Miniprotein binders against q9h3h3. Designs and how they scored, part 239

Target 1, 235 residues: q9h3h3
Amino acid sequence: EDGFTAEHLAAEAMAADMDPWLVFDARTTPATELDAWLAKYPPSQVTRYGDPGSPNSEPVGWIAVYGQGYSPNSGDVQGLQAAWEALQTSGRPITPGTLRQLAITHHVLSGKWLMHLAPGFKLDHAWAGIARAVVEGQLQVAKVSPRAKEGGRQVICVYTDDFTDRLGVLEADSAIRAAGIKCLLTYKPDVYTYLGIYRANRWHLCPTLYESRFQLGGSARGSRVLDRANNVELT
Key: E = the ipSAE of ESMFold2; O = the ipSAE of OpenDDE; V2 = 0.75 times the mean of E and O plus 0.25 times the DockQ between their complexes.

## First folded at step 16 (miniprotein)

Design WI102 (at its last look DockQ between E and O 0.95; V2 from the best seeds 0.82)
Fold by ESMFold2, look of step 17:
Structure WI102 (fold): chain B 235 residues (1-235), chain A 85 residues (1-85)
Amino acid sequence: as target 1 above (235 residues)
Amino acid sequence: DREKLIRRFERLVRRAERLLRRAEEALKRGDLEEAEELIIYALMSLKLAAWIAKELGDPELLERVEELVERAERLLEEVERLKRE
């Protein structure tokens, strides 16, 4: 399995989580301040380590916007991780079903729609649309990675509170599209992230639960959302 | 639960109504591409609302959705007619 790449991704994620975040918190900040904040901190210009010429002088791990109704709850992550270790030594098979049950048992239910965009106007425009949707109450919370290097793709994560709530995940997809996002979206439950399970993993698990493809033309306008776990189209 | 589904239904319908009003304004300005996009977003929202109305078994909610879908489809036909001109 790709142990070095997975270990490096986990270390980068941990480092970003521990560095300062740039946060617009709608729970404590008036919505009228959002446009100025977006102009000050475009994700294509905010640098991971505070490079010269960037708007930030210190490292930034993430740029985030919290909606009015955002209530942080990661669930029992420590219990989840302990149960995961026990499962691995138990000899029981590791399947998407057992992972789902583990997440439910420990209340680690959040997940996120992901989109990957190159730095530039398209990224900044997409982020601005998502941020406005969060502040307007159409989405709950989102974050975007800062620029690490020229030409490298950045990620926007749009969270939902329960990956088992299919309607809620689809509602978030529709809100993302209404914010002007036309690219491929993939949905990953946070349980996979907390356990360090990436696409190239030892258990051959697929951490992508849903894919959303958007189309304006033809007979199937809108999102086509595929359930990767069951190979069933939802929309 | 049922109350959560009703709140989600109302949220989706309100979004669709707002999107259709914006689509009508874009159409008045002659911005046919913007109007088309807004109508499609409205229809996506209404599709989920219809699914919820059917799950609730409430024909009045379903009728509200169907009326908005008909409005959206008439607007989309007008946009496509104008694009052919």
Scores: ipSAE 0.738, ipTM 0.914, lowest interface PAE 1.1, mean pLDDT 89
Fold by ESMFold2-Fast, scan of step 16:
Structure WI102 (fold): chain B 235 residues (1-235), chain A 85 residues (1-85)
Amino acid sequence: as target 1 above (235 residues)
Amino acid sequence: DREKLIRRFERLVRRAERLLRRAEEALKRGDLEEAEELIIYALMSLKLAAWIAKELGDPELLERVEELVERAERLLEEVERLKRE
């Protein structure tokens, strides 16, 4: 677990992206079919590499729900990667601001709210809430990892199209909360993922831009979102 | 982009309206905890809508948000009153 390198994590992510996905696509499928699809493919039961005893006999990289207005736009990832190599060769400082500028220049703007949950009822219930929010148009697109053979927590990723659009990030947070999600959320720009920058990287960069905590009781009811880079509370 | 902000404003306002309708139904069923939770979600959406209205400098949009906030606060007061019983 602790021995995972950025290269190892990047290789696993690439393998998941290349393997088949189970997709509910609201652009082509009636919303009335969602509940049956969710019952057929609960993420706690869908296995990463297939199992005759699970809903899938073949490998599944991700379980995803696309909103009615979803239009994938990864930007110029190839140009981003070339610019990243050039930056490393230049000897110039590598900072959050430098990565932000690279991302803007190459239109690699998407990002995601992440939640990590143990396999079981709470994960499946959380995913169902997120999926319904996507199909109802409150969120754009979301994915959840299948259950790994090694065990461990699964991740739900809820995407926004522009990590520099602070209001859009906060709007997604509010929609996730309204879907019934109460756990800790962290927000990561996809530029970090495409460059293979994870926790404990050589650049000492924190790939988490925002953190969201939720409370219903007490004096601070609702969502508290922290801007990790600037150490400023937004809500 | 004014157009994108207006669409986002309308989405947040519609979300708040749906949440408040669900809260009213929960209140009718006597589910005070669910009603309270839904009202809090509605207020979260309205807070963001208010920020957009202020950024657009549109007093009419801000008034629409304030009317919904007042409605949410009245429902929350009713929930609190019923819990005391």
Scores: ipSAE 0.592, ipTM 0.866, lowest interface PAE 1.9, mean pLDDT 88
Fold by OpenDDE base, look of step 17:
Structure WI102 (fold): chain B 235 residues (1-235), chain A 85 residues (1-85)
Amino acid sequence: as target 1 above (235 residues)
Amino acid sequence: DREKLIRRFERLVRRAERLLRRAEEALKRGDLEEAEELIIYALMSLKLAAWIAKELGDPELLERVEELVERAERLLEEVERLKRE
């Protein structure tokens, strides 16, 4: 992956955000309807562009579930982007600390746990578990990418309000694990997404702050959460 | 915000209690694998609850967590015993 790949991924993410979303909103829809909605729109079958025979006839950017306590707060994304452009022009060194300070200053503090799964039963089952956890108030909001035309892995995103709140990040990890998900999780602040900072970016910034691995066996049972910036285990 | 931390604590404890009840039900039906997983999930929540109790400096909250940890450990020992039979 190079700078072109990062720009391409940013463009695809922006395009997906601009297309219609399939949303289950627990604030307005009874929880008893969740199972029927999940059956109607399994993420392994929902297609990005509304392919013939898919549950959706129109393009879908994301499939999402909103919990009862969900309140969208994106902060000052425009101010963040302007400050980022000014910082690049200044020639000052750009560090993870710099991005953290920009995020705090502009109140862009949201982040997400990410899991990548192949299309199929395991993905749909994982999504159903996450969706239930959101509707039950264990998690606030989650989304999953629709199936791409070329196939490949789909991503489930589980959000937290503040990437600087380590306890909140760990609480979300524990809730994801309690939903039965055992795969590798990576945590990324949304500030990195808004600034188009992906893997192999020109600033050599790692957009992943945390990594979670789950184990059932051995002396250390449960999640092991690694702070990648400091190479320290938090659990 | 102390009140926010207390709400977070109570959410974690309620999660753990629910998971432990489900683990006991799994044990009764002989599903040792499910019981073990549920206990591990409960212990994860209780670890975070213990951290909050310590941050709050509240010994009563910490004692409540410790009681639930002991319950989880007893259930885990029973699962391990039954897996060896």
Scores: ipSAE 0.812, ipTM 0.933, lowest interface PAE 0.5, mean pLDDT 92
ESMFold2 (binder alone), look of step 17: mean pLDDT 88; pTM 0.873

Design WI103
Fold by ESMFold2-Fast, scan of step 16:
Structure WI103 (fold): chain B 235 residues (1-235), chain A 85 residues (1-85)
Amino acid sequence: as target 1 above (235 residues)
Amino acid sequence: DREELIRRFERLVRRAERLLRRAEEALKRGDLETAEELIIYALMSLKLAAWIAEELGDPELLERVEELIERVERLLEEVERLKRE
């Protein structure tokens, strides 16, 4: 049961990565063109497999915005996968700590803040805020899923370079909040994605490393960020 | 890397300054809810900037953050004053 759910999610993720992306690349495109691009491709209307009634007639895997300073570094994913297979064969317990060490050894350090929103105005507004923050240099890179045929929630992913850099993770959280985002955020290191760690995984690991909740009033002001692996509040 | 920490500090301080200017504009419009949100976002950025200044051991950088926190306090007092009116 756990295996089937994780395999299905991994297959969908692979398909999205392989299909064409709609990209606003601030490294080569003037910031003044962003508002027109956002109006042309609102994520609530861009369809996963294309539709004559949508902005796209062909499949779209992701809608992405690259910041001016964006420089992708995926690390040694092949070495990571080989080491993962060896770890599983060894019979040793699979823990957040062992996965962290694999990621560090193979330089697979990137991760992402995730937010899940239903198709509609709130999603499009949230994405526009995130996209502007990326183009303004407050965030490095972000992407949002297109609308699936069945409906359901869409996901906005906001990336950071190094999931072990707590300050960097918190900087991204603060920038997301400053963009007007108030919903629950969860942070997932890309190593978990490459190794197929999703909800209901075989190893019973929490699929996210950090969690951010925002409160404006009361005694708590701003974000409360929890390190779920170590059960430590960072803010 | 000292240079990278300084760049991150400057980015966070500039973000806080921009947010506080927007908060002042919201206060002028009587939009107290937006002003309070922007002030809190600025405070979040300043908290991270303070952590960097402490790590760098630089009292001048910490003083810059403290000056901006004084602006946060002033604006929060203004929000409370206007709510009572």
Scores: ipSAE 0.375, ipTM 0.783, lowest interface PAE 3.4, mean pLDDT 87

Design WI104
Fold by ESMFold2-Fast, scan of step 16:
Structure WI104 (fold): chain B 235 residues (1-235), chain A 87 residues (1-87)
Amino acid sequence: as target 1 above (235 residues)
Amino acid sequence: DREELIRRFERLVRRAERLLRRAEEALKRGDLETAEELIIYALMSLKLAKWIIEELGDPELLERVEELVERAERLLEEVERLKRELG
């Protein structure tokens, strides 16, 4: 990936956030309605830009489930972006620690576990498991991308409040696994997303802090979470 | 803070207890795959609970976690035994 690809990814993310979302909000909707909602909007059948033959005819940016106790706190994203521009202009070193400090200073602490799955039954089943965990209070909030025209992989994002809260990140991982998810997971702080820092950035920053692998057999059972920066296994 | 850590600890321990009860029922029904998964999820919850109690330094709560870990490990051994017999 180069600078152009990073700009393209940032533009796609912005467009998705600006387009309408399909939301199951457990704060205002009875939990008993979840199964019908999941059946109506399976992610493999919801198209990004609409399709009369799908559950949607209009563009959909994201399909999301909000937990009953979910209280969004994006922090001061504008202040973060201004401080980032100032940092770049200052000539000071740009390191993971510097970004962590900017995120803390501006209260931009949220992060997310990501999983990428091909469109189909496995994706829809995984999303249903995640959505039920959110409504049951085991996770706070999650969203899944609609299907792109080209049929590429879709992403499920499971959010935590604070990427510096290692225990909270690990608790979310354990809840994702308990929901039946066995694929590779990667954890990314939203600070990197808000600043447009993706793979192959000019500062050589790795936006992925953790990765989680799950296995039932072999030398290790259960979830193995690796701290990518320090190359240390946490679980 | 300490109260939030205790609250998290209690939530993880209660989750592990519920998962182990469900695993015992799955095992009773002969559903070895479900039993195995539930036991592993319980052990994952207990590992996090143990990290919290190590931070808090409470030997009685550590003993409670270790008792649940031993219960989970015994159930996992039983699942492995039955898988060998049915294999």
Scores: ipSAE 0.337, ipTM 0.762, lowest interface PAE 3.7, mean pLDDT 87

Design WI11
Fold by ESMFold2-Fast, scan of step 16:
Structure WI11 (fold): chain B 235 residues (1-235), chain A 85 residues (1-85)
Amino acid sequence: as target 1 above (235 residues)
Amino acid sequence: DREELIQRFERLVRRAERLLRRAEEALKRGDLETAEELIIYALMSLKLAAWIAEELGDPELLERVEELVERAERLLEEVERLKRE
């Protein structure tokens, strides 16, 4: 039931975006306040719907940190959605290249590195590292999901402005690694999210553009970034 | 954009310089694992900086990267030496 699960994922994403966010905004808040804010709102303890004993009494959709230079720009999402509808009815081939062109035409260029971690110390430690990198100007913006009612893994999203800017994507990967993150990272353009394209879709498109793996030892030291579509290593 | 590439180059070089300074401090206190990690992060930044220098076609920028890479490699050799002790 690909259609059913896609509807549920889209509804969950919409609900999270519409619910209140806990935000540390480095544009208006001194960097010296970050450590206290992180201690008050560890993502393993902040609950999605404000359960008793959590630091939040109300629902929280996302926990986010905005860098000093952060300037929100989602592009023309409405124009993208209209063009996507037209493409589907046109009978023209739907490929990664056609989605890329729609994204460029409508300036829906943002994307994100994703990491999925179980609730606990490792999640909170990883989030603290990412948040510090954002506040220090090494990354632009990041968010982490609150703890879900059912449990399961939480996600940290680290955004870049332009998924077609390969160097920018790699710069963000490098900064994430320098923040102490060693787990698997995957990169997804937001155009796929806005169009409701997930792992199991009717067009057999892979919404993951890049994977990053990190090694300290051996002959292949450092970050290894793979272009998933072409199966080519970039680093 | 040429100006944007120059700004990105300078950010990556400054990051590498900070990481190498922290690596030297870690090495002085005998924290070999932290020193190794910081050197590897610096080399990752320098690899990206080298790609930008090549795109800009500026031999002076590439030379700056190569000097920092040599410094990082010397520090990594020192870490490897101390691990054998």
Scores: ipSAE 0.460, ipTM 0.828, lowest interface PAE 2.8, mean pLDDT 88

Design WI12
Fold by ESMFold2-Fast, scan of step 16:
Structure WI12 (fold): chain B 235 residues (1-235), chain A 85 residues (1-85)
Amino acid sequence: as target 1 above (235 residues)
Amino acid sequence: DREELIYRFERLVRRAERLLRRAEEALKRGDLETAEELIIYALMSLKLAAWIAEELGDPELLERVEELVERAERLLEEVERLKRE
């Protein structure tokens, strides 16, 4: 995955967003139906392009759960992209701070905690925990990728509405941990996704803002959340 | 927004209370691993609640958090005690 270009990664992301989604929408569906829905569509078995042997015969881009209070707001993505092009031609330094200001100006504030897991029981169990937290109102919205044809890790994305709200980012982290998730988490603002900031970006920016590591034993218990750009611990 | 902060504070406190009740139930069953995990999740929620109470400048809200932290610490001490036996 480290060998793909930003263009290739952006094309794959666009294709997934445009293909059909399997959605449990808590705004219109009773919470009592969630367990049956999760059993029908375990992410380790749902295939990206469909297969007679899987739960889906047709392509699936994402498997998602919307919370009862979910209200989508992508901001002004077109204005963001125009301002980004202007910034690049201006000769001004491209830094996390300038990207943060572009995002604020154009109200492109959402972001997400990411976890990457191999297909199998642990992925399905983690997704079920996250989905229940969303339906119970502990998280706002989440999605998980379907299984790729070649295999590889799948990603669970847990969204927050404002990446500049550090408390909100930390509240989501705590809810993810309370759902039983113990793996490494990284937080990426959607502005970085829209502008194509991945590992091999030309500005050498870190592609994530925060990382969360969790431990139960020892002298430091709970989440250790690090601001990666500034190497400052928040918790 | 003050009202939003109060809402978030109450949500975090209620989450901690639920987690501590589940921890007490786990302790009664002798499930020390689950009890410890739940107590740590509760303490994480209470830390965030404390930051909100401090930002609001409300000593009564901070006192509510401190009472729940003391309860969580007592339960954690009980877990450590039972592990030694």
Scores: ipSAE 0.366, ipTM 0.785, lowest interface PAE 3.9, mean pLDDT 87

Design WI13
Fold by ESMFold2-Fast, scan of step 16:
Parts: structure tokens; C-alpha cells; sequence
Structure WI13 (fold): chain B 235 residues (1-235), chain A 85 residues (1-85)
């Protein structure tokens, strides 16, 4: 079954979105309270379902930080889904360009830089750096997954409001690096998430638009961002 | 959007200024690895700021970036010099 893994990922994502979130909202909470909040809810210790010994007694879907200027806008997701069904029926080619056009038409423009880290000090340190960058106005919004019941890597998502704004995507990468993050980053538009397009999809689409690699030494210093769709190095 | 580009430019320039100040402090402590890392982050931010200044066609904004790039390059030369010693 071609869709088995995609259905499992979509179901887990839906469950996480439906469960309660732990949120530090800089729109209503003083920045001085952030360090205490981060100490109370380190993502390596917050469990998905409130396991004994964790800081949470109830299920947690996501741990999030909202910046002062954060204004949620999902666009017209319902219209996007209807157009996607029509596209699949039409016989018209399903390409990255076609999905980009659907996203633009329905204003479903948000996207995110993703980093996957094992539970532990390095994850908590990376999350603290990202959270501070959000509260300081260098990034708009971010979230991190809680520790899964079965273990495995956790994900930090750092959002931008418009995946078609290449400069905005690069500016966010720069802010993530300045926060002390050195691991591999990949960038995915939310339109792929709303349509349930993950790795190994039937259309052979790569949902990753950009990759960012960081190195300090050698001939290529700093962040190297690759445009995956065009195979062009941007930095 | 011109206004959004100006906001991004100002964020990148302010970020570079903070990073360079922290790099100077690291150099005073003899922490060459931290100083080098911070300078590279500053240069990354300034590269994007330069692209915005070029897109806006504003030579005054580009001059502001060039002054900070010169400062960053001087600090990086100092780090490289100290590492050779």
C-alpha cells in the first residue's frame, strides 16, 4: 500500500493539532518570563501523553512560542482541498509548480524550517535558542514536538509566513543560525502538509523546497542553502 | 513590498551589530572559536541585507552594510592572526 506511511503521518499530525498545546505567547506575556517557562517545559522531558515523572499531567500535542507580531493565517484551506480534488480528477499534471499555484490562489502560503534532534540536552538547548529568537522578534513563531511514547527524534518547526518569499525564507535561516543552531535544516511549505503529501507520495514530489547546511571551517563558511526544486545553491 | 523589505533589512543589520559586539567581547576573553562563529553569523546576515539594499536601489543602505562588512572582516583577520600564533 503506497499510502500507508502517509496515512499514519497524517493521523498523528491531526491528533497532535487536536490535543492541547503548551504556549508561551509573547503578545500577552512579558519576555522576562521566558527563561522560567523554558526551564519548566524542556521538550526532552514533556511527554506526548503525560507519562509519570514528566512535567505535564495531560497530553500535549505541541510546545510553541508565539512572537509579538504573530497573526495566524491558514488561508483558504477548504478551497485548496476542493481545488486539489478537482486537479486530481482533471488529468492535468501534478507538479511543484501546480501546487505552488494552488497555494498562491488560496493564500495558503506559510512554510517552515524543520530540524530533527534526539531527546536530550542538545534538543533543549536548541529549542531555548529558537524560543529566545522568537521572543526577541528575530523569528515569528516556532513549535517543538513533545517526547513520543515510543521514543525517536523530536522536531522543531520554525515558521515563515510566505514560502514564495525566498528572501524571507533565507532571513529565517540566518536567524536560526544566529541562535546557535548547527544541524541540518529542511524547508517545507504547509500546502504539502494540508494535502497530506509526505515522502514516498504517489506523485513523486519532494515536499522539501530548501536545505540548509552550516559549517564553520573550510572554504565554504556559514550557511549553505540549496534550492532543491531547481538544484541551485543560493548562499 | 518595499515596507516589508525595509523591516527585514533593519532586523538583519541590527542582528549583525549585536553579533559583532558579542564577537569583540569573545575576542577580549581569548575565545577565538566563539568569536569566529559570531563573525560568520554577522557576515551571513549582512549578505542578505546587501541583497535587500540592492533590490531597493538605495545606496545609503548599501553603505551601511559595507561599513559593517568591513568591521566584520577586520575582526575575522584578527581571529586568523591570533590562531596562527
Amino acid sequence: as target 1 above (235 residues)
Amino acid sequence: DREELIRKFERLVRRAERLLRRAEEALKRGDLETAEELIIYALMSLKLAAWIAEELGDPELLERVEELVERAERLLEEVERLKRE
Scores: ipSAE 0.229, ipTM 0.711, lowest interface PAE 5.0, mean pLDDT 87

Design WI14
Fold by ESMFold2-Fast, scan of step 16:
Structure WI14 (fold): chain B 235 residues (1-235), chain A 85 residues (1-85)
Amino acid sequence: as target 1 above (235 residues)
Amino acid sequence: DREELIRRFEKLVRRAERLLRRAEEALKRGDLETAEELIIYALMSLKLAAWIAEELGDPELLERVEELVERAERLLEEVERLKRE
């Protein structure tokens, strides 16, 4: 998250979703074209609102890569939002468990690993690695934010189709690491995004479910994935 | 469900096999850092594959994972040996 209120973060997310996306779609585009596409649209140079001196003259909301097997399923977001409204007025406690149950009931199951990097070579290199993993079938879909007008870090989002599938979440973490990514990762279910669960939310919920830290040295080599709510290691 | 777990198992095993082949190539070039990273990535994939094999209750699948883990561990020992030189 970028540190604004939940309302401001939700408004920014909606604006980005509504603006045009730059998409490499492996379902219709040969994999051999990926390297040229990545060179044309490095995320550190693509501007959020367009500039004549950048790769884009028009606004760009997201830069995305769709895998060959990618089949989007957002679930019943409208039903989720109606049930959320009812839950808020019911007086029932709002916990990770009740949000999980709402998500399952309405099949809003997707989620994402997040990494935040400063604009520059390291961001562009990380995105290229993720994009290649998506095109090669190791990950399903990913997107990266363009460079913001006010500056600051950019975010790479790597999606999985079911946040309740712990193994699937860990499989994605493994693939991200194998793509050369060494920074801290956090995992957020899309239900939290749809319901406005961000940092400093009204219900004092942790806005992410897991974190992943990577190390090469020592006896515990590889990813250490933590369930943040329960402070329990999964790997 | 069972068929999906088998497909995921095979994907993880194939990933580990590719990573170990790349690690052997890196080791032949004397690129110890790259070899070590690739071996660790392979072991991460194999750990997940082992969990699937255990969930399926299939000793043959677990044995396949154990053979690849042994190969990865031998390569990691070689990397550590060369670093001490």
Scores: ipSAE 0.523, ipTM 0.847, lowest interface PAE 2.3, mean pLDDT 87

Design WI15
Fold by ESMFold2-Fast, scan of step 16:
Structure WI15 (fold): chain B 235 residues (1-235), chain A 85 residues (1-85)
Amino acid sequence: as target 1 above (235 residues)
Amino acid sequence: DREELIRRFEQLVRRAERLLRRAEEALKRGDLETAEELIIYALMSLKLAAWIAEELGDPELLERVEELVERAERLLEEVERLKRE
């Protein structure tokens, strides 16, 4: 599948932000405790609103792992939103370039690789690989959604500090692949999430910047990363 | 900046070295599928390291990448050889 469901899950993630998170924080917790924590909280079993039959009786918004060097910086989101309203009123064209400039001006630079997996062993295995990569310093921070009541797909989000740093985005992709992840990945800057840029947006913007496909056999072995807006292969 | 790029280069090279050592161990065990996968991950890391070396304009760093690429290619040839047996 493509990245369409990622947009819907990103919107749900914003709603979940206010509920408690289950966090493994490598800044304060020894790495030796990670495996026990992963076994206690497999994302396929942690429920969004709590359930007597799950690891949690209370709501959980996200399950997250913070790397040793993690330092949160969301930038000036309020200034971004005010500038966005002014931009729409100004009549200036709304393009990937103008959104990039707003993000830079307001220091809203973070972004994330997204992967969507059905609840089950493959999801839990993928999350364990990502979590270990974060704790080992190969990735900075990641989170995974809990299981929805309906049993739909869950999303793993792997963050980078600066979506304008193409090499940094590609370094994260390579680390995700080295962690054993083979499914489709799409990359979305957080500015698009804050401004509500999704599949059916008024400006017909592609809601993700990059797409990563991985294969071990045939020609072009390894990761193929496509710049979605410009239709240019980066790898 | 230059120092940040050097740090990132060293991380990518170190990752590739770890992956290639794991690939060699997989080959010794006869686990050809795992060995092949690890070699491909190493080559992906080395491609990014080569881009950094080129951006820095440092032929010594590029040579280090080329030596590891050669090692990875030799291991991949060994995987192909063993698969045909």
Scores: ipSAE 0.394, ipTM 0.801, lowest interface PAE 3.3, mean pLDDT 87

Design WI16
Fold by ESMFold2-Fast, scan of step 16:
Structure WI16 (fold): chain B 235 residues (1-235), chain A 85 residues (1-85)
Amino acid sequence: as target 1 above (235 residues)
Amino acid sequence: DREELIRRFEHLVRRAERLLRRAEEALKRGDLETAEELIIYALMSLKLAAWIAEELGDPELLERVEELVERAERLLEEVERLKRE
């Protein structure tokens, strides 16, 4: 993945979004069915393009859990992309503030806490904890990538409705921690993903707004959340 | 939206209460590490609830948070006491 252009990363993301998803939808499925579903589709075993020995014979783009209150709202992504093209050709500065305004104008407000884990028991255990928190109403929606053929790290994404709502972002962090997650978390607004802005972009934008580190010992106990954009500790 | 903030407050308070009940159960089992972690998670939820109560300017909501913080701190003191034994 390092060395790929933003176009290549965006194309891979689009392919995953367009391929079939394995979904546990708590809006229509009883919570009692979750444990069986998690046992049937552990993310370390579900393969991206299907394999004979995996739970899936056909491609899977994402494995997702929708909470009871989940209402899909991606905003006006097409309008956002058109405005982005116009901005690039206008000669106007491309800064975090201009991207924030584009996102607000087009109602593309969702964002996500990300955790990257190697395929295996720890990934499956972390996903199960997140999925239960979603079904119990502590989180709104989450997804996890299937296993790539090469065995690289998989990602769990835990979504919030509005990246400009600091309190909402911090509430999600606390819920993730309450689910037993201790690894490094990073928060990325979906506007960066839809525009194909990743690490090492030509505008030198940091797509990560927040970082969460967990520490139990010493005088620092619980989550330490840093606002990466302003370099300010929030907790 | 004040109504949304009140719903978020109630959600965080309910989470803290659940975490503290689980912490008490862990203490009864002698699982001090789990109890400590659950208390810390409860305190994190209560910190966010306090920020909402302050935003709402409602002293009754802030008092509810302070009562749960005191309960969490008492449980944490019990964990520290048992660890010294």
Scores: ipSAE 0.007, ipTM 0.506, lowest interface PAE 9.4, mean pLDDT 85

